# Designs tried in a protein design chat: VH-VL binders against Large ribosomal subunit protein eL28 (rpl28). Part 28

Target 1, 132 residues: Large ribosomal subunit protein eL28 (rpl28), of Dictyostelium discoideum (Social amoeba) (q9gs21)
Amino acid sequence: MSQDLVWSIIKKNNAFLKSSHGLTLSAEPGNLRNKNSLKYSGLARRTTIDVAAVNGKVVVSSKIVKKAAFPAQSKKTTTFSTVNTRKTARFVKTLATQYAPELRAAALGRLHRVQSALRSAKKAAARKAKKN
Below, E stands for the ipSAE of ESMFold2; O stands for the ipSAE of OpenDDE; V2 stands for 0.75 times the mean of E and O plus 0.25 times the DockQ between their complexes.

## First folded at step 13 (VH-VL; framework fv_ecleralimab)

Design T42 (from T40 with light chain Y94W; at its last look DockQ between E and O 0.03; V2 from the best seeds 0.00; counts 0 for: pae E 11.8 > 2, placed apart)
Fold by OpenDDE, look of step 13:
Structure T42 (fold): chain C 132 residues (1-132), chain A 120 residues (1-120), chain B 107 residues (1-107)
Amino acid sequence: as target 1 above (132 residues)
Amino acid sequence: EVQLVESGGGLVKPGGSLRLSCAASGFTFSNAWMHWVRQAPGKGLEWVGHIKSKTDGGTTDYAAPVKGRFTISRDDSKNTLYLQMNSLKTEDTAVYYCARDDWAFAMDYWGQGTLVTVSS
Amino acid sequence: SYELTQPLSVSVALGQTARITCSGDNIGKYSVHWYQQKPGQAPVLVIYDDSKRPSGIPERFSGSNSGNTATLTISRAQAGDEADYYCQVWDYSWDYVFGGGTKLTVL
């Protein structure tokens, strides 16, 4: 099934759609901008990049569907600590450039946001620990 | 100053085993991804495998020719990288380099290498 | 597997500009790194990410990458530049690929 066909089916009806201030957003995995569009659809696209915070680490995942019948087998995940932000950024940049150049900016943007959030969370946790 | 020093090379018979070591200094080893790269006599560079930092999961990947036979490991407390080579073949004869991956998929520092000769 | 192709040898006159090519399918989509290896020595990273120089590498070394060809350019070639040069890329399949190497001779 083509990504266009999938998009045509799910664009108006999927479990990840969110309405906010007159805008339709998407919380679907792999959607780097949370925009309800084919470009950023983690569900519809054959190639996706996702950057997420998981257990205090940066998790970069990619989906490269070579065969439409086996989408799950194409997912790869790499985990990074927050120690080496430069390397993580380079990884994301390289990854995007290789198979999803159109997502490069979005992926890097998400990475920065995720890293920022993780740093903030760490600081908050440290503050809480000091109070106890 | 970043330094990488390989050791453990030598002569081994086909089917034998050998363990190489790489002693690292001058940088935070525990944060570094590390590579093994080999070079057969008079030939080009060939990637053998790498190991990620523990914080990045500590996972390993290997080149197809050595997969299942070679194992990369690390002891961060000793700043040492290892290459366990089992079931050695004549075609495994090479100078083996350890290298640091600080540039995300580029080897920015290399050791001087250690020679492994597999011969009957 | 992804393959990189380099010429076996390149010659350059002293003070002239040498160009070493590295060819691969859509190599322009990859980040290409270059290594210099002198006889009996370990490789040295001279270019990373297509065109960036590590600290300590002379400005005479430059790189470009587009289409199917990456190029290492060595301007004002010196005798000390005589070495083997290798291009290298990383593939998301977790494969690190080296070119076959090019011997640069400075005449």
Scores: ipSAE 0.649, ipTM 0.882, lowest interface PAE 1.0, mean pLDDT 92
Fold by ESMFold2, look of step 13:
Structure T42 (fold): chain C 132 residues (1-132), chain A 120 residues (1-120), chain B 107 residues (1-107)
Amino acid sequence: as target 1 above (132 residues)
Amino acid sequence: EVQLVESGGGLVKPGGSLRLSCAASGFTFSNAWMHWVRQAPGKGLEWVGHIKSKTDGGTTDYAAPVKGRFTISRDDSKNTLYLQMNSLKTEDTAVYYCARDDWAFAMDYWGQGTLVTVSS
Amino acid sequence: SYELTQPLSVSVALGQTARITCSGDNIGKYSVHWYQQKPGQAPVLVIYDDSKRPSGIPERFSGSNSGNTATLTISRAQAGDEADYYCQVWDYSWDYVFGGGTKLTVL
């Protein structure tokens, strides 16, 4: 699945670019009256998915709190090269479908933006290398 | 219960300085991005700036009219957000709100606001 | 800079449907949030991510966003819906942006 195809299935998401470890998507966005209750329900119980650029690569990380599947597990990280755009998109889609389906569109939209930013950075670096 | 309480507003002359505080409770303040939003009397909402959580780099961004004059900071040990306003102008007259941006790019909780009046 | 345009005022008869628009170039590609503000009060988030409703917001409030226009819809308008309404977007390239606000009058 190309970046354009990933973009075509992602709608109404804000664009993000992070060169540091960045924004984390919550499974329960925008519940204003119960956000305080989420503190008492254990914020560590929320499933999160993050997509960021780290050292020129796409890094997908998640915090999945499931006693049966991941004993004492708080975070998992998978790194992809920029060449593997279809593999990265399928991984994010599968991960979100399994653990945070409400975040699937947002996670894929962020992936598209991160991949686009990495392509732009690679092009800029190639221009600088030519001048040197 | 999420609670945000602004303080420190008042009357100040043009060119003066003022520091606002926002006391937060009912959530893990250190994990939240925090905003300042202002509203001139009888006018609309205007974003002033934000500060990210330390996990997301702790950095600040500002709207163009206040860049270089306003500084946002936080003290996570006191659950307090600050706005230092320098070189104040009459157009800075507004009610200043603090707001939380926890896990979304919406402002899901707001304080009651504190009035800043900049007048000769 | 990115600009959001709202009508200054909208009137609706009691029990009828009000529609408040927020116009921006290609706004349909971005998430739009809506805030209600009653006189002397802080804003309250009523719609987020175009069409999602926070807990405690009546089903009468709904939203849509496509093309160059986002719309807040208030069905069965009540006197208590009389307020100012603001749209808001975010983008990494241009900060948090609010529309100018719309005063809803319930006749």
Scores: ipSAE 0.006, ipTM 0.538, lowest interface PAE 11.8, mean pLDDT 76
ESMFold2 (binder alone), look of step 13: mean pLDDT 94; pTM 0.956

Design T43 (from T19 with light chain Y30K; at its last look DockQ between E and O 0.49; V2 from the best seeds 0.00; counts 0 for: pae E 10.8 > 2)
Fold by OpenDDE, look of step 13:
Structure T43 (fold): chain C 132 residues (1-132), chain A 120 residues (1-120), chain B 107 residues (1-107)
Amino acid sequence: as target 1 above (132 residues)
Amino acid sequence: EVQLVESGGGLVKPGGSLRLSCAASGFTFSNAWMHWVRQAPGKGLEWVGHIKSKTDGGTTDYAAPVKGRFTISRDDSKNTLYLQMNSLKTEDTAVYYCARDDWGFAMDYWGQGTLVTVSS
Amino acid sequence: SYELTQPLSVSVALGQTARITCSGDNIGKKSVHWYQQKPGQAPVLVIYDDSKRPSGIPERFSGSNSGNTATLTISRAQAGDEADYYCQVWDYSYDYVFGGGTKLTVL
């Protein structure tokens, strides 16, 4: 099934749609900008990239479908610490450039936000620990 | 100065096992992704596998020809990379290099290699 | 599997410019790295990320990558440049891939 066809089916009806301030957003996995669009749809796209914070680490996940006829879902997950930010960025950039160049900016943006959030969380935790 | 020194190579019979070591110095080993690359006599470079840093999950990946037979591990306390080779085949005969990946999927430093010969 | 194709050999006259190609499907979308290996020695990274030089590598070494072909260029070739050169990429699906290598002869 083509991504366009899938999108046509799910764009108005899926479990991840959220309404906020008159906008329709999406909380679906793989949606880097939480926009309800084919470009950012983790459900409809053949190739997806996701960057998330999990257990204090950066987790990059991707789904790459090479051939429409063989939807063998190749989902790969790579975990990074916040220590090696360069390598993580390189990984995300490389991955996006190879398979989803249109998502490169969004992926890197998400990475930066995730890393920032993790750093902030660590600092907060450290502060809390000092108070106890 | 970054240094990588491989050891453990030698002659082994088909079906045998061998464990290679790579001693690292001159950099923070625990943060580095490490690779094994081999080169058969008179042939080109062939990626064998890699191990990520512990902070990046410490996961390993292997080339198809060695998958299931070879195991990469590391001891960060000893700054040492290992390659356990089981069920060795004649086609595994090669100089085995350890290499550091610090540039993102490029090997910026290599050891001098250790020769593994699999022969009956 | 992803494959990188290099010419088996390239010759260059002393002081002239050598070009070694590495061909792969959509290689221009990948970051290409180049290694130099002299006889009896370990490989040395000479170019990374298509065109970047590690510290200590002469400016005579340059790289480009577009379309289906990456190129290592060695200007003002010296006798010491005689070596095998390997291109390498990382692919999300196929991991690390080396080219077959090119023997550069300096005449």
Scores: ipSAE 0.524, ipTM 0.859, lowest interface PAE 1.1, mean pLDDT 91
Fold by ESMFold2, look of step 13:
Structure T43 (fold): chain C 132 residues (1-132), chain A 120 residues (1-120), chain B 107 residues (1-107)
Amino acid sequence: as target 1 above (132 residues)
Amino acid sequence: EVQLVESGGGLVKPGGSLRLSCAASGFTFSNAWMHWVRQAPGKGLEWVGHIKSKTDGGTTDYAAPVKGRFTISRDDSKNTLYLQMNSLKTEDTAVYYCARDDWGFAMDYWGQGTLVTVSS
Amino acid sequence: SYELTQPLSVSVALGQTARITCSGDNIGKKSVHWYQQKPGQAPVLVIYDDSKRPSGIPERFSGSNSGNTATLTISRAQAGDEADYYCQVWDYSYDYVFGGGTKLTVL
């Protein structure tokens, strides 16, 4: 699998990283729109949702206010393959609707951007392999 | 035509073990999250646990009363879900259903269940 | 544990409208699912995401969810609607939570 190549392409040419203050795909966990505000910060004592690309897969991470005193018990991470787009979107929508409705649009927007970046990198890797 | 068929229920003494199977057909089993739900005679539904698809990490979660005693596993080559039950108690007496997760935390298809009786 | 409360029983006259409630803290911010279970049978999903019907479920089944109460509504009740009804949510901390169930009797 060309996951290392995909990752290097994403890091160098991802418009999301450039427009989001040069962030890597998970540089600020829980900050869905890269604003230093209470609503979107993962450092606040509030429910957070983060969506990132890790090793070529989509990873959704969350913590909820109800268990914030014990983050290891209240944090869940779910990894989705790139072909499970519909289930991934449903998972993020349902999670946000139940625990952080104000984050729903931002979380789905980040999911879309991450999935698009991974699709583009996969196409680029396939074109380079064809030139060999 | 989705079908789920549980088997392996029966009578077992307290402290014993039993393994349930759920044979799946009519859908791509390897992409599905699967659940076990139980119902004691005359009582309501109680979630037991689930297993995610391999592509979603293949991990399990369990309800507190069964954690550490029950193990959910899957064999995607056989389209089969399993529930290994150890250290059984009389309180575990129930009909055990397997169910398929829909895309949104509901259970859209259920088997007919298999009865487990834990008694002397 | 997240708790869901349902009445133990509800009665409805044939042809009338039944309403079955499911109460929980801020349940209006959760997706609520409903299951029908007839005696000796497996549960059947009748409503998902508060108000949506799976294919094959008649339009006289409807759902709503606001505030601290979700409601399953069965209009023009038929003898075949006599069953136990369970509400269910997903809770991040406790995963899948069912209500205690409501026995619907059609008189």
Scores: ipSAE 0.007, ipTM 0.590, lowest interface PAE 10.8, mean pLDDT 78
ESMFold2 (binder alone), look of step 13: mean pLDDT 93; pTM 0.948

Design T44 (from T19 with heavy chain D61Y; at its last look DockQ between E and O 0.03; V2 from the best seeds 0.00; counts 0 for: pae E 13.3 > 2, placed apart)
Fold by OpenDDE, look of step 13:
Structure T44 (fold): chain C 132 residues (1-132), chain A 120 residues (1-120), chain B 107 residues (1-107)
Amino acid sequence: as target 1 above (132 residues)
Amino acid sequence: EVQLVESGGGLVKPGGSLRLSCAASGFTFSNAWMHWVRQAPGKGLEWVGHIKSKTDGGTTYYAAPVKGRFTISRDDSKNTLYLQMNSLKTEDTAVYYCARDDWGFAMDYWGQGTLVTVSS
Amino acid sequence: SYELTQPLSVSVALGQTARITCSGDNIGKYSVHWYQQKPGQAPVLVIYDDSKRPSGIPERFSGSNSGNTATLTISRAQAGDEADYYCQVWDYSYDYVFGGGTKLTVL
């Protein structure tokens, strides 16, 4: 089953759809833009990239959709500390370039946002610690 | 039953060109990513390149040693994968396999291969 | 360049357990696949995604991947298991990478 066919099935009917200001968004894993579209669908696409913050670290994930409709997915993750941002960016860029070129910009954008959020969280924690 | 059958191998001089074909059957070819992998005599497996499905953009990627010289293409209407090899070198001598990528980056079915010999 | 290192050869007695290792930097972060190749034949996928078996592959074949080492385990080795075994990953920097292969001899 093609990803187009899968998309046709799930685009209007999945657990991750969110409505906001007249727009349909998606909170599905692997959706880098939270857009309800085939391009960013973590469920329909054969190949997806995800960037997330987990336990204060950057986690980059690749997902591979197996054969046929709604196949089991293979997921591999790479974890980076926030110390080496260059390495993480290079990793995401290279990974996206070969794995999902169309997601490169979105992946790097997500990375930037995640890193920013982690930095902010760290600063907030530090401030809190000083007050105690 | 999934079948992949390579053809087009033979003897060619350095600098020459050769076109390999891989006939696929037993599955929806148009949905499959396809790879070429080669094996020099008595050596290990070496990835050559791949082509994605049309739905995934139909893009190609090549290993550094063959980049710029080899071209992978497909005709989904004929269930056929191609490898155009130009500017062949002696080090390109190998059995060339076509393989299906059904589980991401795993090659789950392979043809029996076709021998390409580049020699002066 | 990213490299996968395999032992050149491994020997196992009939009925015993063979272990073939594949080493690479942070290989545990990648999905490792294993191929069996008998003389004069095309490779056959025996393990994918570290530990999954394709249909038709005996349960005697298993895989693991952690840290810097992936391992193909063949329990209750049979004469027919004698072959070359290759590990493979997709490396984001170096494309599809195969190990050098391991010759398994069943004694």
Scores: ipSAE 0.063, ipTM 0.729, lowest interface PAE 4.3, mean pLDDT 88
Fold by ESMFold2, look of step 13:
Formats: C-alpha cells, sequence, structure tokens
Structure T44 (fold): chain C 132 residues (1-132), chain A 120 residues (1-120), chain B 107 residues (1-107)
C-alpha cells in the first residue's frame, strides 16, 4: 500500500493524527501536551518527549534545554517503521528512563495510541483500494 | 550490553593509509551519532570527528588536523563505523577509540581502542 | 578554536574532597562533560551536562559550571578514584573540545 495514500487518509479521518511536525495530534490531555510543565519534568530537566505519526511512520522526538543553546542541535528526532513495534517501544522506554522518567508511562501510552491509529489507517486504506 | 570493538590498527609508513572499523552491538546503531577520538601515547584525548545518524542528516564533521585526509562513514546494515585514514603522518600515531553519542552531547560508551603507529 | 585549560595534577587525601577545574572563556554557556580514564583503559563518562551523573556513577561525583570555570568534585575520595580526568564541550563551530587532562592522585 502507498504511503501517500495512507497519509492522505490519516489527515482526513483522524484528528489525533492530522498534526505534522510532532505537534499535538488531538485534544487528549497528558504530559506530552504541556512540554514546559515542571511538574511533569520531575527532575527540573525541562526535557520534552513527543511521539507522532508523520507520513505513515512513527516519529519520536525530544528536546533538551542546553545552556548557551545551539537550537539546531538541541532536538533529536528518530523515525521508526510500523513493523518494529517492540524496538520502538524499547527506544521510547529508554529515552524516557534516561531523560524524563516521570513521563515514561505517558510516553509509552502515547506510542501505543499512535501505533493503533496507524494500523487503523492502513486497514481503511486497504478497504478503499479494494473498492477502487 | 553495549559493545564497541575497534579493529584495523597497525604499523604503517608515513604517507600510507589504513582503514579502521568499529563493530557495534547492544543498541540501535542507526539512531546513534558516532565519534572517533584518539590519544597519542602519554598524551590527552583529541577528538577526530563524528558522523550523525541518517535521520539527523548523516553528515560528518572533522577536527582541523585530519580534515581532507580522514573520512568517517557508517554501514547501518552491518552496525559498523569506519575511519579511512590517508596521507598518514607520524603525528597520527595514537590509540583510536570509537564512541557512541546517543543524544548529541556526550560520549557515553567507548570501545577499548586500536593502536595506529606511523613510523618509518 | 575554543580552548579548555585544566591543571596538570591534583592531590587529595583519602576520604577528603577533590576539586578539578576546567577553565574556558564563558564556559558557563556550554554543557560540560567529564570523563575518567584509568591507566590502560578507555575513558568513562562520569558527569554530563555540567552536573548530571550517568547510571552507575557514585553520588560522590558531582559537577558545576558557571562563568569561566567548570568543576568536577569528588567527595570522600577513594584509592580507586586515582585516574586522569578530562572535561569536554561542544563549541559553536561544531567541534568537540577536550581539556588537557588532570591526573588525580589519592594519597
Amino acid sequence: as target 1 above (132 residues)
Amino acid sequence: EVQLVESGGGLVKPGGSLRLSCAASGFTFSNAWMHWVRQAPGKGLEWVGHIKSKTDGGTTYYAAPVKGRFTISRDDSKNTLYLQMNSLKTEDTAVYYCARDDWGFAMDYWGQGTLVTVSS
Amino acid sequence: SYELTQPLSVSVALGQTARITCSGDNIGKYSVHWYQQKPGQAPVLVIYDDSKRPSGIPERFSGSNSGNTATLTISRAQAGDEADYYCQVWDYSYDYVFGGGTKLTVL
């Protein structure tokens, strides 16, 4: 199945997945919606973790505040295939454990929701392609 | 368990070439930035260069003393980092370490190094 | 390019506090990392981002960074802390810069 077709359906049919560039995908509350909340940082680290669907792939990004910051170098982004669900979960778990352990459960929950939405979009695209 | 194993070091004459390898295991190599750092006998650590992950652009950066002579590359399918060293000088004599930079700020895992000796 | 200066050596009595400095122009604007290297071994990261400890590093290792000086502090020094210590930054030109190293001797 074409990734362009999958992405088109995601944009159209799921507000949770309409956002690009790692922004909020839906109205869901959680630690990933309030990147600057010191309560969720737990360590006064001011680290953000975001998990989003971009072009039919899972994109995990993070930002670490650096003193005398070089903004182009302060964000790290990693893209995963949808078939590597366990590897993606281990990456998010490791990332949260190292940088924001208080966000670990929420980040893994967000990952599960993104992966589920991508699977649903693929199923919808397959049904549309058969009728076409 | 994260492991980094350097190989390919040895004795070479000035003007010669060597290719070093760093075999990686125990982590997602394709997501990591990787460094080469060297240490001349009895001297301090000297950064040689790095290569970013493919998703961060795959670009390389080199310290001035090696720019134009050394080339860093990676093969993510083999989990291997490479250092091609050309036009070697006696000043390049050192133990060469590969190091992982998983978050772009610090080298959190190091190999045990491979010795390169450049002498006539 | 950016330069980091460390003392060549520092001595500390067993059980006392050692302080190893790393000096550079406006080093407080950089994230400073510290590495320990014992003879014949590869370096080990002991402090990152000025003051954070990687997993497995004892709490008696701490760090600070302000103005023109970053400091690695080792409280309750043990014989096993005897090593070379290097500071490191990533500068504006994308270079990774190491200090010259400090030999810590535990008496």
Scores: ipSAE 0.000, ipTM 0.540, lowest interface PAE 13.3, mean pLDDT 77
ESMFold2 (binder alone), look of step 13: mean pLDDT 93; pTM 0.954

Design T45 (from T40 with light chain Y30K; at its last look DockQ between E and O 0.05; V2 from the best seeds 0.00; counts 0 for: pae E 13.8 > 2, placed apart)
Fold by OpenDDE, look of step 13:
Order: sequence, then C-alpha cells, then structure tokens
Structure T45 (fold): chain C 132 residues (1-132), chain A 120 residues (1-120), chain B 107 residues (1-107)
Amino acid sequence: as target 1 above (132 residues)
Amino acid sequence: EVQLVESGGGLVKPGGSLRLSCAASGFTFSNAWMHWVRQAPGKGLEWVGHIKSKTDGGTTDYAAPVKGRFTISRDDSKNTLYLQMNSLKTEDTAVYYCARDDWAFAMDYWGQGTLVTVSS
Amino acid sequence: SYELTQPLSVSVALGQTARITCSGDNIGKKSVHWYQQKPGQAPVLVIYDDSKRPSGIPERFSGSNSGNTATLTISRAQAGDEADYYCQVWDYSYDYVFGGGTKLTVL
C-alpha cells in the first residue's frame, strides 16, 4: 500500500489526532513535529524517523525503505546517552540525509529538544536529591 | 596521546578459537565506540564489527562473514576491547586492527594490528 | 549489500595532482571517509565527512562527494603520498563499508 493511500485513509481518522487551539495535531509515534500531515506522519510514511526520550536516554528509531519496490524493513532502534551529543546529532543527521532528507531538519530539531529536556530533567533530579 | 595496541594474534587451525585484545589509552575509552577491522594479506580493509559504548547501550554489530562466530566485547575498567573468534576459517587469516569511532562513523585512530593466521 | 568501487591503481607525477574516485549508489547522500595506508602500517584517516581534514593532515588532501562518486584529491603530490587509499561509508542499513582500495604511485 502506498503511503498516499494510507494517508488518505488515516488523515482524518486515527487515534493520535488531537485538537488544540483550532489546530489538528498528531501525537503519533514517528511524527517529529506533531503535525497532522503526510510529511510528518509516522503511520503513513514508508520511511520514518523518531527521536524520543526514554529512561533518561535518547532513543532514535526508524523504519527504512531502501527502495520503493521493496518492502519496508523492520524498525531499528538506537539508544544514546547524553554524554556524546555530537555523535548523536551526527547519527540523526546522517540517517536522515541517507533515507529521509526532508525530515533532517525536523529530526535534528526534535533531537535538540529531547536533549534539552533530558538535561533539564537531570538537573531537576539533582536538585531534588540535594534537598532530601 | 591516543594509543591502541592489539595483541593475541597467532597461528590457529581451522575450527579453532582465538581471542584478541586491544588495549586503549589516551582517551575516555568507556565513551568510545570501537571497531575491529581486518585485512587479509595483500587485500583491502574489511570491517569486522563494532561495539557501542555502554552508555549508548553497548550493542554490537557484525559483518555477515563473521556473524555468529565472532563476538566483540569490552572491559571498560581495563580499557580493553576484545574479539573472540570461534570456528575460525582459513579466510579469516588477516591482520586485525582495532579502531576508535570518534568521528561519527569514521575510524580516527587505529592500532598497529595483530596477525591471525588460520592454517592446517 | 552496499559496495564501494575504487580504481585499483592511480599514478601521479611528483608535484602533480592525484585524484582517486570512490563510486557507490547515492554515495553523495553518505558521508565518505578516506584512509591512507602505507606498507606495513596501519590506516590513517585523512578525510572525513566528504571533505574535512583531521588535525595533522596537510591541506594538499581534499575531498568531494556528489551523486554516485566521491573523490580524494591530493595536490602537489609528494613521494610520501605513495600508499593505498580506501574510501569508507557508514550506512544505517549496511553498517560500515570499505572500498577495495587504490594504490597510488608517485612517479
């Protein structure tokens, strides 16, 4: 099934749609900008990139279609700590450039936000620990 | 100064096993992704496998020719990388290099290598 | 599998410019790294990310990558540049891949 066909089916009807301030957003996995669009749809796209914070680490997941004529490969997940942010960024950049250039900016943006959030959380936890 | 020193190479019979070591110094080893790369005599470079840092999950990947036979591991407390080679074949004969991946999927530092010869 | 193709050998006159190519499908979308290996020595990274030089590598070494071909350029070739050169990429699906290597002869 083509991604366009899938999108046509799910764009108005999926479990991840959220309405906020007159906008329709999406909380679907793989949606890097939470926009309800084919470009950012983790459900409809054959190739997806997701960056998330899980247990204090950065988790990059992707589903890659090598060639349009071939079935999509299985989802891969790579985990990074916050220690080597440069490598993580390069990983995401390279991955996106190779398989989803159109998502590069969004993926990197998400990465930065995730990393920032993780740093903030770590600091908050440290502060809390000192108070106890 | 970054240094990588391989050891453990030698002569082994087909079907045998060998364990290589790579001693690392001059950098924070525990944060580094590490590679094994081999080169058969008179041939080109061939990626064998890599191991990620523990903080990045410590996962390993292997080239198809060695998958299931070779195991990469690390002891961060000893700054040492290992390559356990089982079920060795004649085609596994090569100089084995350890290398650091610090340039985002490039090997920026290499050891001098250790020779493994698999022969009957 | 992903494959990188290099010429077996390239010759260059002393002081002239050598160009070594590395071909692969959509290699321009990949970051290409280059290694120099002299006889009996370990490989040395000379170019990373298509065109960047590690510290200590002379400016004579440059790289480019577009389309299906990456190129290592060695200007003002010196006798010491005689070596084998390998291109390498990382692919999310195929992991690390080396080219077959090119022997550069300085005449």
Scores: ipSAE 0.736, ipTM 0.905, lowest interface PAE 0.8, mean pLDDT 92
Fold by ESMFold2, look of step 13:
Structure T45 (fold): chain C 132 residues (1-132), chain A 120 residues (1-120), chain B 107 residues (1-107)
Amino acid sequence: as target 1 above (132 residues)
Amino acid sequence: EVQLVESGGGLVKPGGSLRLSCAASGFTFSNAWMHWVRQAPGKGLEWVGHIKSKTDGGTTDYAAPVKGRFTISRDDSKNTLYLQMNSLKTEDTAVYYCARDDWAFAMDYWGQGTLVTVSS
Amino acid sequence: SYELTQPLSVSVALGQTARITCSGDNIGKKSVHWYQQKPGQAPVLVIYDDSKRPSGIPERFSGSNSGNTATLTISRAQAGDEADYYCQVWDYSYDYVFGGGTKLTVL
């Protein structure tokens, strides 16, 4: 199957996942459950965790609120390929346990949803390739 | 102006205990993660441990050489960081610094240090 | 535990560029911070998160980090830059680790 076709479908589904979050008043980076509360607000908390699909890869990021006026400087990002599912889950669990333990369940839940979406996109790409 | 002032250093025999304090001012101490870092005379820097803010869980982590012997605590009402050192060894001889985390897991402000000498 | 290696000393002529290295396995995947320490003084953070400067640190100080090597670069070296320099890493799998330090001499 064409790598370009696979990446096109993954990229489209990644954008759809962002759009399908719905419009909310608290659609902030690092908000793991997309809820406007102090516990989950990425802009109000000093420690935040985000998990997203970007360019067909799983991207885990965290930030410290003290640098909220300079958001690009306050973010740390780690990128995983989709083949490293257990490694990615261990990384997110370790990060959340040490960094923000109250967010651990939410971070792992979002990772599961992102991985599932990427798996579904790859399955759909394989079906389209067989038709062609 | 951010200020960190360590105190409580001194001479202690091996096996003894000592408690260090770090008085903080010029920032909201209760929001900060705080570190202890030590430096043996003429040697390099060595991380000892940290304590998170209460909002971020209030938990501690320690370097392997001090786990089980050292305890980091904080009193946010007094803007004070503590290091309780038990079962001291000659290898613990160092200047001990307290430092503030700059929210990027670096130490952006340091105290002047307090000397701990562990000698028989 | 994770190990960082720095050269013991580096010399630079006044006005020239100094480069201090910090080597570690896959250090490019970690956030690297740099500290300056003068004799009898506490360390001062000069670079954080590989390449960012705290306020008050002159632009002469820069940093990079890729592969197995992070580098602190001091352009237009001044006499006041003579100090010990330490790299430090943090990652989610390890505690905070310092390099052994590098003595920079400005000739």
Scores: ipSAE 0.000, ipTM 0.546, lowest interface PAE 13.8, mean pLDDT 77
ESMFold2 (binder alone), look of step 13: mean pLDDT 93; pTM 0.952

